# Ledger of designs, part 13: VHH binders against Phototropic-responsive NPH3 family protein NPY3 (NPY3)

Target 1, 272 residues: Phototropic-responsive NPH3 family protein NPY3 (NPY3), of Arabidopsis thaliana (Mouse-ear cress) (q9fn09r205to476)
Amino acid sequence: DWWVEDLAELSIDLFKRVVSTIRRKGGVLPEVIGEALEVYAAKRIPGFMIQNDDNDDEEDVMEQRSLLETLVSMLPSEKQSVSCGFLIKLLKSSVSFECGEEERKELSRRIGEKLEEANVGDLLIRAPEGGETVYDIDIVETLIDEFVTQTEKRDELDCSDDINDSSKANVAKLIDGYLAEISRIETNLSTTKFITIAEKVSTFPRQSHDGVYRAIDMFLKQHPGITKSEKKSSSKLMDCRKLSPEACAHAVQNERLPLRVVVQILFFEQVR
Short names: E, the ipSAE of ESMFold2; O, the ipSAE of OpenDDE; V2, 0.75 times the mean of E and O plus 0.25 times the DockQ between their complexes.

## First folded at step 6 (VHH)

Design s46 (from n11 with K97R Y99T S102E E104Y; framework vhh_enristomig)
Fold by ESMFold2-Fast, scan of step 6:
Structure s46 (fold): chain B 272 residues (1-272), chain A 118 residues (1-118)
Amino acid sequence: as target 1 above (272 residues)
Amino acid sequence: EVQLLESGGGEVQPGGSLRLSCAASGFTVSSNYISWYRQAPGKQREWVSTIYSGGSTNYAESVKGRFTISRDNAKNTLYLQMSSLRAEDTAVYYCARETWDEGYFDYWGQGTLVTVKP
């Protein structure tokens, strides 16, 4: 534990050499190496632990990029060695420092292996300046695609359906929450992008569609200028038969929903 | 059991300041997304500001630069510091716990009245 803190004081080159030597000699769990990397990143990368603070150290971008690339190269291959949260923090830093595609692709692949561990706040990744959106929604779409691709491969290999279904349910909940939050904070989120992301997890198992309803409602609330056609297309994402009594009560009073949707909810609440 | 209790409302003159408080029970403010909403006489409720679990904040365009949302995690309390108040800010202010989680919906407080008299 003491050596982990002391290693964080070292230059990146010496840190890499020491960690490589420790790994080569063995006797240290991958999780301990992961901890050493996280402590080093937290101490040496501006804004790493604060998540979306206002730190914009542009003068050191090249040096921070090199440091981040080195840390990514040192990540142990074992899935349990680092948390999903740590991988996402590295991904956020890679976007801020405009790292190469290879580092971002490796991080996205690793995040996809355990996306169900993430929370909504983890996915709020700021885009580089000069883009159309404040938040990088495309990178989140890439993470979802990685998860989908990897779970489809696991399904083909006859892995436990219970484990895969649980992971899919957790990711569906995560993405429903992400869509609600990004709809609130990202004014340039298009209806097309909202629907595209929602459809990627639409077939995943869910106990109810309350989360889907919340995402749609938040999108409609924060985008009052969308067309009636867009409003209708967004509302089709939810299955009114799967709404809780609480969601039905809320939706019936919701003037933002198309009338047809409200009538459908009333009908299915009656015959539930 | 989730409860939110607003306080701090009152009458102020244009250009004045007020600090609203929202005392939370049954959940931890640092782990949730908490918002301020307001409802002006004869109008629908409108969103004012949100503080997210990670501490990031967002504001309605009409209050940006004049209002500041904050929290005291030790007291489990949310605040809205209002400055440069305008007649248009006259409303009942509500604290709401927002959730995107399955089976859970917004929990609202009773509200606190803010009157800006010209």
Scores: ipSAE 0.000, ipTM 0.160, lowest interface PAE 12.2, mean pLDDT 81

Design s47 (from n11 with T50R S53T Y99T E104Y; framework vhh_enristomig)
Fold by ESMFold2-Fast, scan of step 6:
Structure s47 (fold): chain B 272 residues (1-272), chain A 118 residues (1-118)
Amino acid sequence: as target 1 above (272 residues)
Amino acid sequence: EVQLLESGGGEVQPGGSLRLSCAASGFTVSSNYISWYRQAPGKQREWVSRIYTGGSTNYAESVKGRFTISRDNAKNTLYLQMSSLRAEDTAVYYCAKETWDSGYFDYWGQGTLVTVKP
């Protein structure tokens, strides 16, 4: 809309007042309010669009924190009002500015409502300096937990199985891709953490386990020092019967896999 | 140091042929999945062909029957033999050491330009 750019020039207090007045009087779609919030955030929060780790001056932290907390409080309740990507950018900023647990919980809850809309790049959230990993894996685990909790609650209330299964399938694909990417990037990713995250979506529907195999292969490739027991535990995450012919061809030549797993794949490739 | 170096590109008339080469160093081509990709001006990168560790091959439908991927294990070099070239084949061609899944790359070469001029 024509006023969205002008609104982004206002102080946060005036921005909140104007948006609140517009909402109270009606006539504007929640999606337009969401657009106004995103434009405001992109203009006013340093590094918001680039997702990089920015070390802000200590004196500015309180002002950035207050601004972000205000924006979070203004998010329309309608799920379609803002994108999952925008919510994740807000979450990344909330971590960087050390916002309170309440704001981070609300953002995680909202992201969990529509996690299937995210892409792998959205989940690559920078960890604070001085940690063991470059990216914050624990925050992603929290987002998965929110999605799992919410879908289990919807299942209990007899909500549409088709919609829930589609959502679960999309999140399983997302997390398979995330695990492959984070395994490539993070040499300090433990076998325990890899398996824990994978198991959270292991019961979700998938047409193929190629994505699971890809994630396992990338993890084994970047962690050559792990034990035979750890390789076996990781390999249990995939169903060899659901591998494509291409994945089977790769796997039977894959020296990183336990021999037992290679034999199992050969057997199921013949039976298929 | 893992390195891939493409060569053999150039200008050719429609219906002509070219052979592209990809010299690999720092790894063994027979032990890895190696693909050819191409990127036309203003377009996204497109997978063209792949050779597997066991020597089997796959091709994109647009090039099947016209292109042949091969390798010389002794020279540690990949080839892409292109025949019946069309204007639509004009692109920068890349070889990539990758996992079996499309789009997941370990290393890329610098590319070699193929121009099919009517």
Scores: ipSAE 0.000, ipTM 0.155, lowest interface PAE 10.0, mean pLDDT 81

Design s48 (from n11 with S53T G55D Y99T; framework vhh_enristomig; at its last look DockQ between E and O 0.09; V2 from the best seeds 0.00; counts 0 for: pae E 3.6 > 2, placed apart)
Fold by ESMFold2, look of step 7:
Structure s48 (fold): chain B 272 residues (1-272), chain A 118 residues (1-118)
Amino acid sequence: as target 1 above (272 residues)
Amino acid sequence: EVQLLESGGGEVQPGGSLRLSCAASGFTVSSNYISWYRQAPGKQREWVSTIYTGDSTNYAESVKGRFTISRDNAKNTLYLQMSSLRAEDTAVYYCAKETWDSGEFDYWGQGTLVTVKP
């Protein structure tokens, strides 16, 4: 990236002109363009590494919004040109600076193409001020929906079923981990929202349901006021037959689970 | 067996800095979520920060911008760099493994005391 760091010193208008010229001439890989955008964003967008919406200066917000919208418009279309983590940081900033819906939709589409590359921490996006929750759960739902939509298109084309199953498995692991983590840190997470998200990936392949169990257990632990009906609904998300022996041993001692679930686990453990 | 050993606590003046360490054994810090929690006298334990696989980080609002979580994969050690310390940061700080490995859930260290003088 012999010239990439130097471009981050330019104004956004000059940066755009230089990058546009380089793309027009050719001879530079899209991945290098993506790197230039990432370096520029890291240097010029306040709080890019950690989402922050504590800015009441209207002129700064408008300038940062325009800068961010320009960067999104410059993203190369090639999937490998930018990382999922970078796209999610752009999405986090787009929430903070209140970018237009078109930019958010394009970012969501791009993230959906490569959601299996994301980490749980990437999905912990702060909600707009004054919202019911500290973390924006709806935006994560949108990302999952984009992934599901795109995998359904691939399935209809019948070009990549085994590749799609691997991606689905990785996303299931990601979302199970996300549900566990959001349950731990978001006190206002409703049972309905927890279940809605879990169900979007419930049919995805998994080597085991240990991740689902962990998410359910964390939800129950951090939300002790939920009703017995809610506990029952949440617990149905896991297939107790797919728990590892270690998870079964933990679950049968878990007083947070409905008794019916514990009995089912014990029944299936009878294989000796 | 999974073990977590916190160190680096002590007394510090307001505005001062401390670096806490959490030496891990029995698992690899790079492939797990590891958190710091704290508990002030008479208060409930509260979450402080988490580092995830892939090095994404998250922070409680009360410490955001002042604390930095990191890890050293070669030493299998987690750190919490604390800056601009205030009296309300006085607590016992705990390191915790959040991800399940080998069927075990929620591993905690014994804690290290941080005291910020009034």
Scores: ipSAE 0.304, ipTM 0.670, lowest interface PAE 3.6, mean pLDDT 84
Fold by ESMFold2-Fast, scan of step 6:
Structure s48 (fold): chain B 272 residues (1-272), chain A 118 residues (1-118)
Amino acid sequence: as target 1 above (272 residues)
Amino acid sequence: EVQLLESGGGEVQPGGSLRLSCAASGFTVSSNYISWYRQAPGKQREWVSTIYTGDSTNYAESVKGRFTISRDNAKNTLYLQMSSLRAEDTAVYYCAKETWDSGEFDYWGQGTLVTVKP
């Protein structure tokens, strides 16, 4: 839409006033308002549309924070007004600009409504400098908790398990991939945190546990200093009966796995 | 059916640049996250860079600011632009599709050798 581009040239105060006036008059879909917000964010927030670790934030942080807080306050209530990807970009910016808890809580709630639409790269959110971890893993845990809480409420209101099972399966795949990726890039990821996150989606439907195995293997590979007890606890996350033949072939040669786990895989492969 | 074919390796002097290509067939690069890895003689494979669905990127600390990963969705091809090359960058470079799902495992190309001459 041509007028959406024109609105992106306005100061944030004028943009808010014009959008509020348009909404008050009616006749414009929430999705169009969502588009206007996304185009505005893309023009005014450096690196917004292409999230990149080497992005240079030489802008005034307080001005960016105020602008982001205003955009979040303008988000339409309708679930389909904005994409999950746009909400996560706003969340990443809110962490980078150190926005208040209220904005992050609202974004987390909205992301939880459609977490199944996210991809692994979306969840790789950098933490503020000075912390123990480079990536903000706690925020991802919060997003998972929001999804779990909301799906439990929907399960009680609607007896259609098929739709909720599909969403849960997609989120399980997303989190398995996230755990593998964060294990690769975050050296300070503890065994306790890895297990806690994995357990939140452990009951979700899956076609196989190949993704779970990949996450465990990546964690073991990048954290060679963990104890035998920690290796055993992490390996218990996967159900060896649900591994593909290809995963079983890989696992039985895997020197990083506890011997007990290898023996268990060999046993279950025989009875298949 | 899934194939990855790397090209663009060669010999270069310190401080030089090279652009590696990875031609993909049997899957769509825009629908998968795809990585570059490298392996120097006598060392295990190490991760270099990943491009995710939605075009966000990530890099190993040793290459950050010097290497740029990108893709051309129309050509179904992944690229690694390497600049300010160092002797430590000498390795065989591999592209990898790392989706583990229902019997599909990592797909690797055969690699392309990059040699930074002293």
Scores: ipSAE 0.505, ipTM 0.776, lowest interface PAE 2.5, mean pLDDT 85
Fold by OpenDDE, look of step 7:
Parts: C-alpha cells; structure tokens; sequence
Structure s48 (fold): chain B 272 residues (1-272), chain A 118 residues (1-118)
C-alpha cells in the first residue's frame, strides 16, 4: 500500500500517532500494520536490513534504541501480523542497541511462537561488543525455551499432536544446523553450552540424526582439547541408529568420535 | 566421483523469476551440505545460500526473502528458486558441495549464467 511508504517518512512520534489512530478507527488488518512497521524499521533503523559494522555515536544508539522500543510496543498482538524474519531483525537490532529486557523478552516470545519459520542465519545474532562470544548464544537458548513453552501451551489447548510434532521436527533441524554453524564460527563455544542447547531439542522427533552428527563433528573438530568425558557427553546427543549410510561411513572413520560410538555404528551396520 | 551440474540460467527481466537446478552425482544430496554461490562480472564470488543436512537453510542477506534453496532427494538435485530478481543478481551461479572433513565447499559445478536486464 502506497500509504505505508508515506508513513515511513514520518517521525517516530508522528508515525506512532498515525498508526494508533488508524488502529483505533479500525478497518485495517493487523498484517498491514505489521507491514507498516517493517517498512518503517527498514527505512529508519540503520543496518536493519543489512547489518553494518558502523559504529554509531552513543547518542545515535540511544535514539535508535528508543525508536526500536517504540516499534516493538506497536506490534500487533496477532501472531500472523508480522513475519518471523521481521521479528528476528528487530531482535538483532534490539541486542545491538541494547534495548530493554522487556522488549527483548517480548520479541523472543513472539519469535518462539514461530521458530520453525526461522533459518540458520536468523539465529546468528551478534552479541554486544565486549562479550566472550561474537554471537549471542544465550538468546538462542531463550528462543528455544520460548518455543517449548508455546508448544506446551498449544498441546494443552489443541489435541493436534501432529502439527506440534512437525513443528518440533523443523525446529530440531534448525537447531542442528545452527549448532553446526555456531561451532564453526564461534571458537569460544563451550561444551556445556553446546550440549545445553542440543539437549533442548534432543527429544524432538527426527527422522535422521545426520544433522546432529554434523553438529557434533563440527564441534569436536573445533575443540581438539575437549576431554574424553565431554566428548562422550556430546556424542550421546546422537542416536547412531538414525544415521544415514553416508553419515555412518564417515562416522566410522572419524577419529574425533569416541571409540565406543564408532563400534556401535559398526555394530548397527552389520545388523542392518 | 563427485559431480555437480548447474542448469536453468538465462535472461530474465527485473522482477522476474528463475529456478536453477544442480544435478548431483557421486554423493547423496540429503546427507550433505550444499550451497549456491554466484559471481558477477568483475566481482568476487559470493555465497548465496546453503541447505544443511536435515533441510535447514541459510541465506545471504541480499537474497533473503527472494530466493529459496531446496532439494529433491529422489532426483538427487538441488534447486534455487529466485524471485523478484534484480539487476544486481546478474551472475554466474555455482553449486558447491561441502566436504565432511574439511568443512569447506571444495566441489564446484561449472556454473549457469543468470542475466537480469530490462
């Protein structure tokens, strides 16, 4: 809608007033409001669409923080009013601009409701400068927690076990991919954190554990000094019976895996 | 032997759509990480998208929301659905397979040319 673009030209205060008025009058779909917010964010928030490493002045950061918090407060309550991608962008920006905890929580909650719609890159959220890690891994944990919470709530309300299982399966795949990527990129990822995140989805339905295996292997590759115990713990995240033939072939030759795991894989291959 | 063969490239108008294919042989697409890259004239090769084992996906910001990576396991083929094409999407598109041990994309196809022009 042409008017959405026009609204993006307004100051945040005026934008808020106009959108509030529109909402009050009714007749506009929540999705349209969501679109207006997204267009506004894209135009008014630096690096919103494309992350820029530009160091903003502190004053600018405060202004952006305020802007972002305002936008978050304006989000329609309807689940389908905004895309997961938009929410993720808001979250990334919220972390970057050090927005309030309440705003981040709200965004995390909303993202958690739609976590199956996210891609691996969406979960690569940069941490504020000065942290131990380049990426905020804790926030991903929070997103998973929110997903689980929301899923449980839905299970209580709806008897549709099938939809929930599909969602869980998708999230499991997502997290498997994420764990592989974050293991590759974030050299400071602790074994505990890796396992903690993986365990959150370990009970989710999976047809294959190839994704988990790849994550484990990547992690082990990046952590050559890991203890035997930690290696064992990490490997327990994988069901060797659910590996594809190609994964099995790789795993049996993988010197990073515990010998017991390799033997188990060999055993299961022989029994098949 | 690992082989990748791209197809589907061509000329398209801005705002148009194309679907690229990457036929794989010598490995199972569903068990591997596979990516699309592109190289525009005079520019460096850039990452476009990856599909992970398990069908999770990742996209460059420049193509996010416009491109979709997928695979057909029965055909052992990777796809890139491109929509809302822009002039800046003009490039040779390559399919690449990651090696399990290196974690790097070291198998490449010959590429297919996509030209976006009025």
Amino acid sequence: as target 1 above (272 residues)
Amino acid sequence: EVQLLESGGGEVQPGGSLRLSCAASGFTVSSNYISWYRQAPGKQREWVSTIYTGDSTNYAESVKGRFTISRDNAKNTLYLQMSSLRAEDTAVYYCAKETWDSGEFDYWGQGTLVTVKP
Scores: ipSAE 0.884, ipTM 0.953, lowest interface PAE 0.5, mean pLDDT 92
ESMFold2 (binder alone), look of step 7: mean pLDDT 81; pTM 0.812

Design s49 (from n11 with T50Q S53V Y99Q S102E; framework vhh_enristomig)
Fold by ESMFold2-Fast, scan of step 6:
Structure s49 (fold): chain B 272 residues (1-272), chain A 118 residues (1-118)
Amino acid sequence: as target 1 above (272 residues)
Amino acid sequence: EVQLLESGGGEVQPGGSLRLSCAASGFTVSSNYISWYRQAPGKQREWVSQIYVGGSTNYAESVKGRFTISRDNAKNTLYLQMSSLRAEDTAVYYCAKEQWDEGEFDYWGQGTLVTVKP
């Protein structure tokens, strides 16, 4: 809509008043309100389309924090009103501007409602300066926990198993890909954190464990200093029986894997 | 049969732009890790950019900020949008379906020549 782009020129107070008036009068879909919020955020929040840079001054941070908090308060309650990608961009901005826990909790809850729509790049959230890691892995763990909590509540209410299983399968694929990518780019990712995140989706439906294998291999490749015990613990995340023939062919020549795992793969290839 | 067919190459002035396409058949672009590589005369192939299964992208430092990789899942086609082209970007550009390890491939396309010349 043409008017959506015009609203992005307004101050946050005027934008809020106009949007509130439109919502009160009705006749506009929640998705259109969501679009207006996204266009406004993209135009008004520095670094919104890419995560914020390190040099924002204190006055800018306070102003951006207030603006972000206002936008979050305006999000329509309908799940389909905004994309998961937009919610994650708001979350990235909330981390950069050091917004309060209430805004981060609400965004995490919303993201958890539709985490299966996210892509791996969406989950690469930069941490604030001075931490041990470049990327904020704890926040991703929080998003997974929200998804798990919400799907367990739906299971208890006897909601459709097919829909829940499909969402779980998509999130498992997403997290397998995330673990592979974060292992590649984050040298300070601990074995404990890698395993903790992987275990949260370990019971989800999967077509194969090829993604799990890829994540493990990337972790082992980029963390050559870990102990033999840590390598064994990480390798236990995958079920060798669920690897494709292509993954098995790769794994049996993979010198990074514990010998026990290679032997198991060779054994199970004989059985099938 | 797995096939990759690059197109869109040609001659361009320094600072110009070109968009390369890679039409894939025999496999689904959205389900695979796909990369763009280039090879200048007398040199080995150099990795340029990759799009991951999940849709995230990565770039060689030499092209970061100037090149953009994308895909159209409905057309099963990859793209490489190149801007601010330099003489050193002159090469034959290839797309490739990638395995688990970076740089491992099932198949390479035939390539498309990009020449940056004043």
Scores: ipSAE 0.012, ipTM 0.132, lowest interface PAE 9.0, mean pLDDT 82

Design s50 (from n11 with S31R G55D Y99P; framework vhh_enristomig)
Fold by ESMFold2-Fast, scan of step 6:
Structure s50 (fold): chain B 272 residues (1-272), chain A 118 residues (1-118)
Amino acid sequence: as target 1 above (272 residues)
Amino acid sequence: EVQLLESGGGEVQPGGSLRLSCAASGFTVSRNYISWYRQAPGKQREWVSTIYSGDSTNYAESVKGRFTISRDNAKNTLYLQMSSLRAEDTAVYYCAKEPWDSGEFDYWGQGTLVTVKP
């Protein structure tokens, strides 16, 4: 709408008052309010639309934190009002501005409602400086936990298992891809954290374990110094019986895999 | 079936700029994450940048702030805009379809040479 651009010129306090008034009068879809919030965020939050690390400057962090907290408080309750991508951008900004746990919890809850809409790049959230890792892996774990908790509640109430299975399959695919990518770009990712995240989606429906295998292979490639025991523990995440012929062909040539895993793959090829 | 073809390499002076292109066929660039890698003579292939489905981006620390990855969905083409080039950026640049659970392994292009000469 034409008015959303004009509203983005207002101070956050005035923006909140105008949006609240519009909502109180009714007649405007939640999706239109969501659009207004997104346009406002894009114009007012540094780095929201900028691809690179431009949030290194500490100028006005307190003011930006307050602005972000206000925007989060204005999110319509309707699930369809905002995209998963917008929610994740708000979450990334909340980490960058070091917002409190309340805003992060609300955003995590919202993202968990539609996590299957996210892509791998959305989950690559930078950690605050001074931590062990460059990327905030714990926050991604929280998003998965929210999805798991909400899906289990829906399984108990809903008679439609097919819809939940589809969402779970899409999230399993997303997390397999995330684990492969984070293993490639985050050298300080621990074996324990890798396994913990993978296990959260291990029971989800999958067409194959090729994605799991790719994640394990990338982790092993980027962490050559881990122990033989750690390599074994990581490799146990995949079910060799669920690998495609292409994945099996790759795996039997893979010198990074424990020998026992290669033998297991060869054995299952003979049995099938 | 899946094919990637890089172009736009050449010789440039330090501080100069080049734009690399990667034409994709057999898959849709907007639905996959795609990366640029480079390989200098005698060195291992190094990751440079990735663009994900939904246009989120990531960069290797050595190129952050100097390189910009983008795509044109209508042309099914990936780009790497390189600025403030340094001698150490001299390499063959490759684009690759990355493992965003495709059921397939990575596909690589043939590469395009970038030479930064003083």
Scores: ipSAE 0.113, ipTM 0.525, lowest interface PAE 5.7, mean pLDDT 83

Design s51 (framework vhh_enristomig)
Fold by ESMFold2-Fast, scan of step 6:
Structure s51 (fold): chain B 272 residues (1-272), chain A 119 residues (1-119)
Amino acid sequence: as target 1 above (272 residues)
Amino acid sequence: EVQLLESGGGEVQPGGSLRLSCAASGFTVSSNYISWYRQAPGKQREWVSTIYSGGSTNYAESVKGRFTISRDNAKNTLYLQMSSLRAEDTAVYYCAKEYWDSSGYFDYWGQGTLVTVKP
């Protein structure tokens, strides 16, 4: 829509007034309002669309925080009005600009409604300076918890097990991929945190545990200083019975795995 | 079949800029995520940057704000634009793609391109 670009030239107060008037009069789809908000954010928030984890500290943090809080307040309630990717970009900006808990809570709730739409790259959120890790793993844990809470409520009310199982399977795949990636790029990722995240999706439907194995192996490869006990605990996350023949072939030659795990894989490979 | 070929390395003064290229064959850069790694003399290989299938990017803390990863879908080529270069950036730079097949998963690596920041 041609007018969406023109709205991005307006001050935030005028933008809010115009969008509110359009919504009050009706006749515009929530998705069009969502598009207007995204175009506005991309133009007005430094680093929003260019680098998803980059922050431009030269801007006035207070002014950017106020702008972001206004945009969040304008989000249409309709689930399909905005993409999960846009919501995550807003969440990343809220962390960067130190927005209040209300905005972060609302964004996390919205993201939890459609977490299966996210990509691994979306979940790589930088932590504030002075923390133990470069990446904010706790925020990702919060998003998973929100998804779990919402799907459990839907399971109680709705008999659409196929839809819920599909969403859970997609989130399990997403989190397996996230754990593999965060294990590679985050040197301070603890074994405890890795296991905690993995356990939150451990009961979700999966066709195989190949993704779980990949995440474990990536963690072992990039964290060679962990203890033998930590290696054993991490390896227990995978169900050897659910590994593909290809994953089994890789795992039996994998010197990073505890010997007991290799023997277990060989046993279940034979039993088939 | 899968090949990665880095180029664009060379000598540069501190504060200078270089653009590295990674020509990919056997897969499409626009539908995969590809990373840059570097290895300084006598040190372990270090992750530098990744561009994901959706176009989002991520960077190691040491290069954030100075390096920019991008891709050209028509040329099937990955780039790393390096600015404000420091002596500590001296390393062989590699592009890498993670792959999963019947032999398991592994990284495809190019031969690397040397970047030397000379005072």
Scores: ipSAE 0.115, ipTM 0.542, lowest interface PAE 5.3, mean pLDDT 83

Design s52 (framework vhh_enristomig)
Fold by ESMFold2-Fast, scan of step 6:
Structure s52 (fold): chain B 272 residues (1-272), chain A 119 residues (1-119)
Amino acid sequence: as target 1 above (272 residues)
Amino acid sequence: EVQLLESGGGEVQPGGSLRLSCAASGFTVSSNYISWYRQAPGKQREWVSTIYSGGSTNYAESVKGRFTISRDNAKNTLYLQMSSLRAEDTAVYYCAKETWDEYGYFDYWGQGTLVTVKP
């Protein structure tokens, strides 16, 4: 909308007052308010839309913190009002600007209610300068925990199992893909962290464990220095009985896998 | 030899529809994991949708309810039906096949097909 672009020119206080007035008068969809917030954030927060390339040194952190906190407070309660990707960008900015715990908890909660809508690229969040890792893996773990907690609550309320299983399957695929990609690009990813994240979605429904195998193989390939026991622990995440014939053919020839795993795959193929 | 060839792109008005095709050779689409990606001008390549070997599908939040991924086993072709198109959907669309061999896991990409949403 034309007015969305005009609102992005306003100070945060005036922006909040105008948006609040529009919301009070009604007649505007929550999604339109969400769009206004996203356009405002993209224009006013340096690095917000640029591959997590944030440079806090060139901006007033206190001003950016206040701006972000105000934007988070203005998020419509309707879950469809903003994209999961936008919420993740707000979460990343909240960490960079040292926003309060309340803002981060609210963003994590909102992301958790729609985590199946995220893509792998959304979860590739750059760690703050001076950290041990290039990517912030702990933040992703927190988002998975929120999804798990909310899904357990939905299960207890006897919500449609088909819908819950679909969401879980989509999140399992997302996390399998995330683990494969983060294993490829993050050299400081520990075996413990890889396993911890994978285990959080290990019980989720999957049509196959090909994605799990892909993640394990990428981790083993990019971390050749890990111990034999670490290779065994990582490989235990995979259910060899659930591998496709193509994945089995690849795995049987894979010298990165422990011999025991290769033998198990061969055995289960004979049973089928 | 795995090859992917996209087609069906073009100019469309906001709210319009287009169907993209991805002709596959060297593998069977009905038993493989295949995805659509897009790259808008000045932006990075982003995932759009995936269809898994078992037929289940997944979509990026921005396209849910508007795009539908499907396949035709007889034609060995992947499709992306796009509806309610927006200016933000303007991009080069690619199909991608992930595969396994003795050298590991790697991706095959098509050449892409341009979709432009203009009023």
Scores: ipSAE 0.005, ipTM 0.171, lowest interface PAE 10.1, mean pLDDT 81

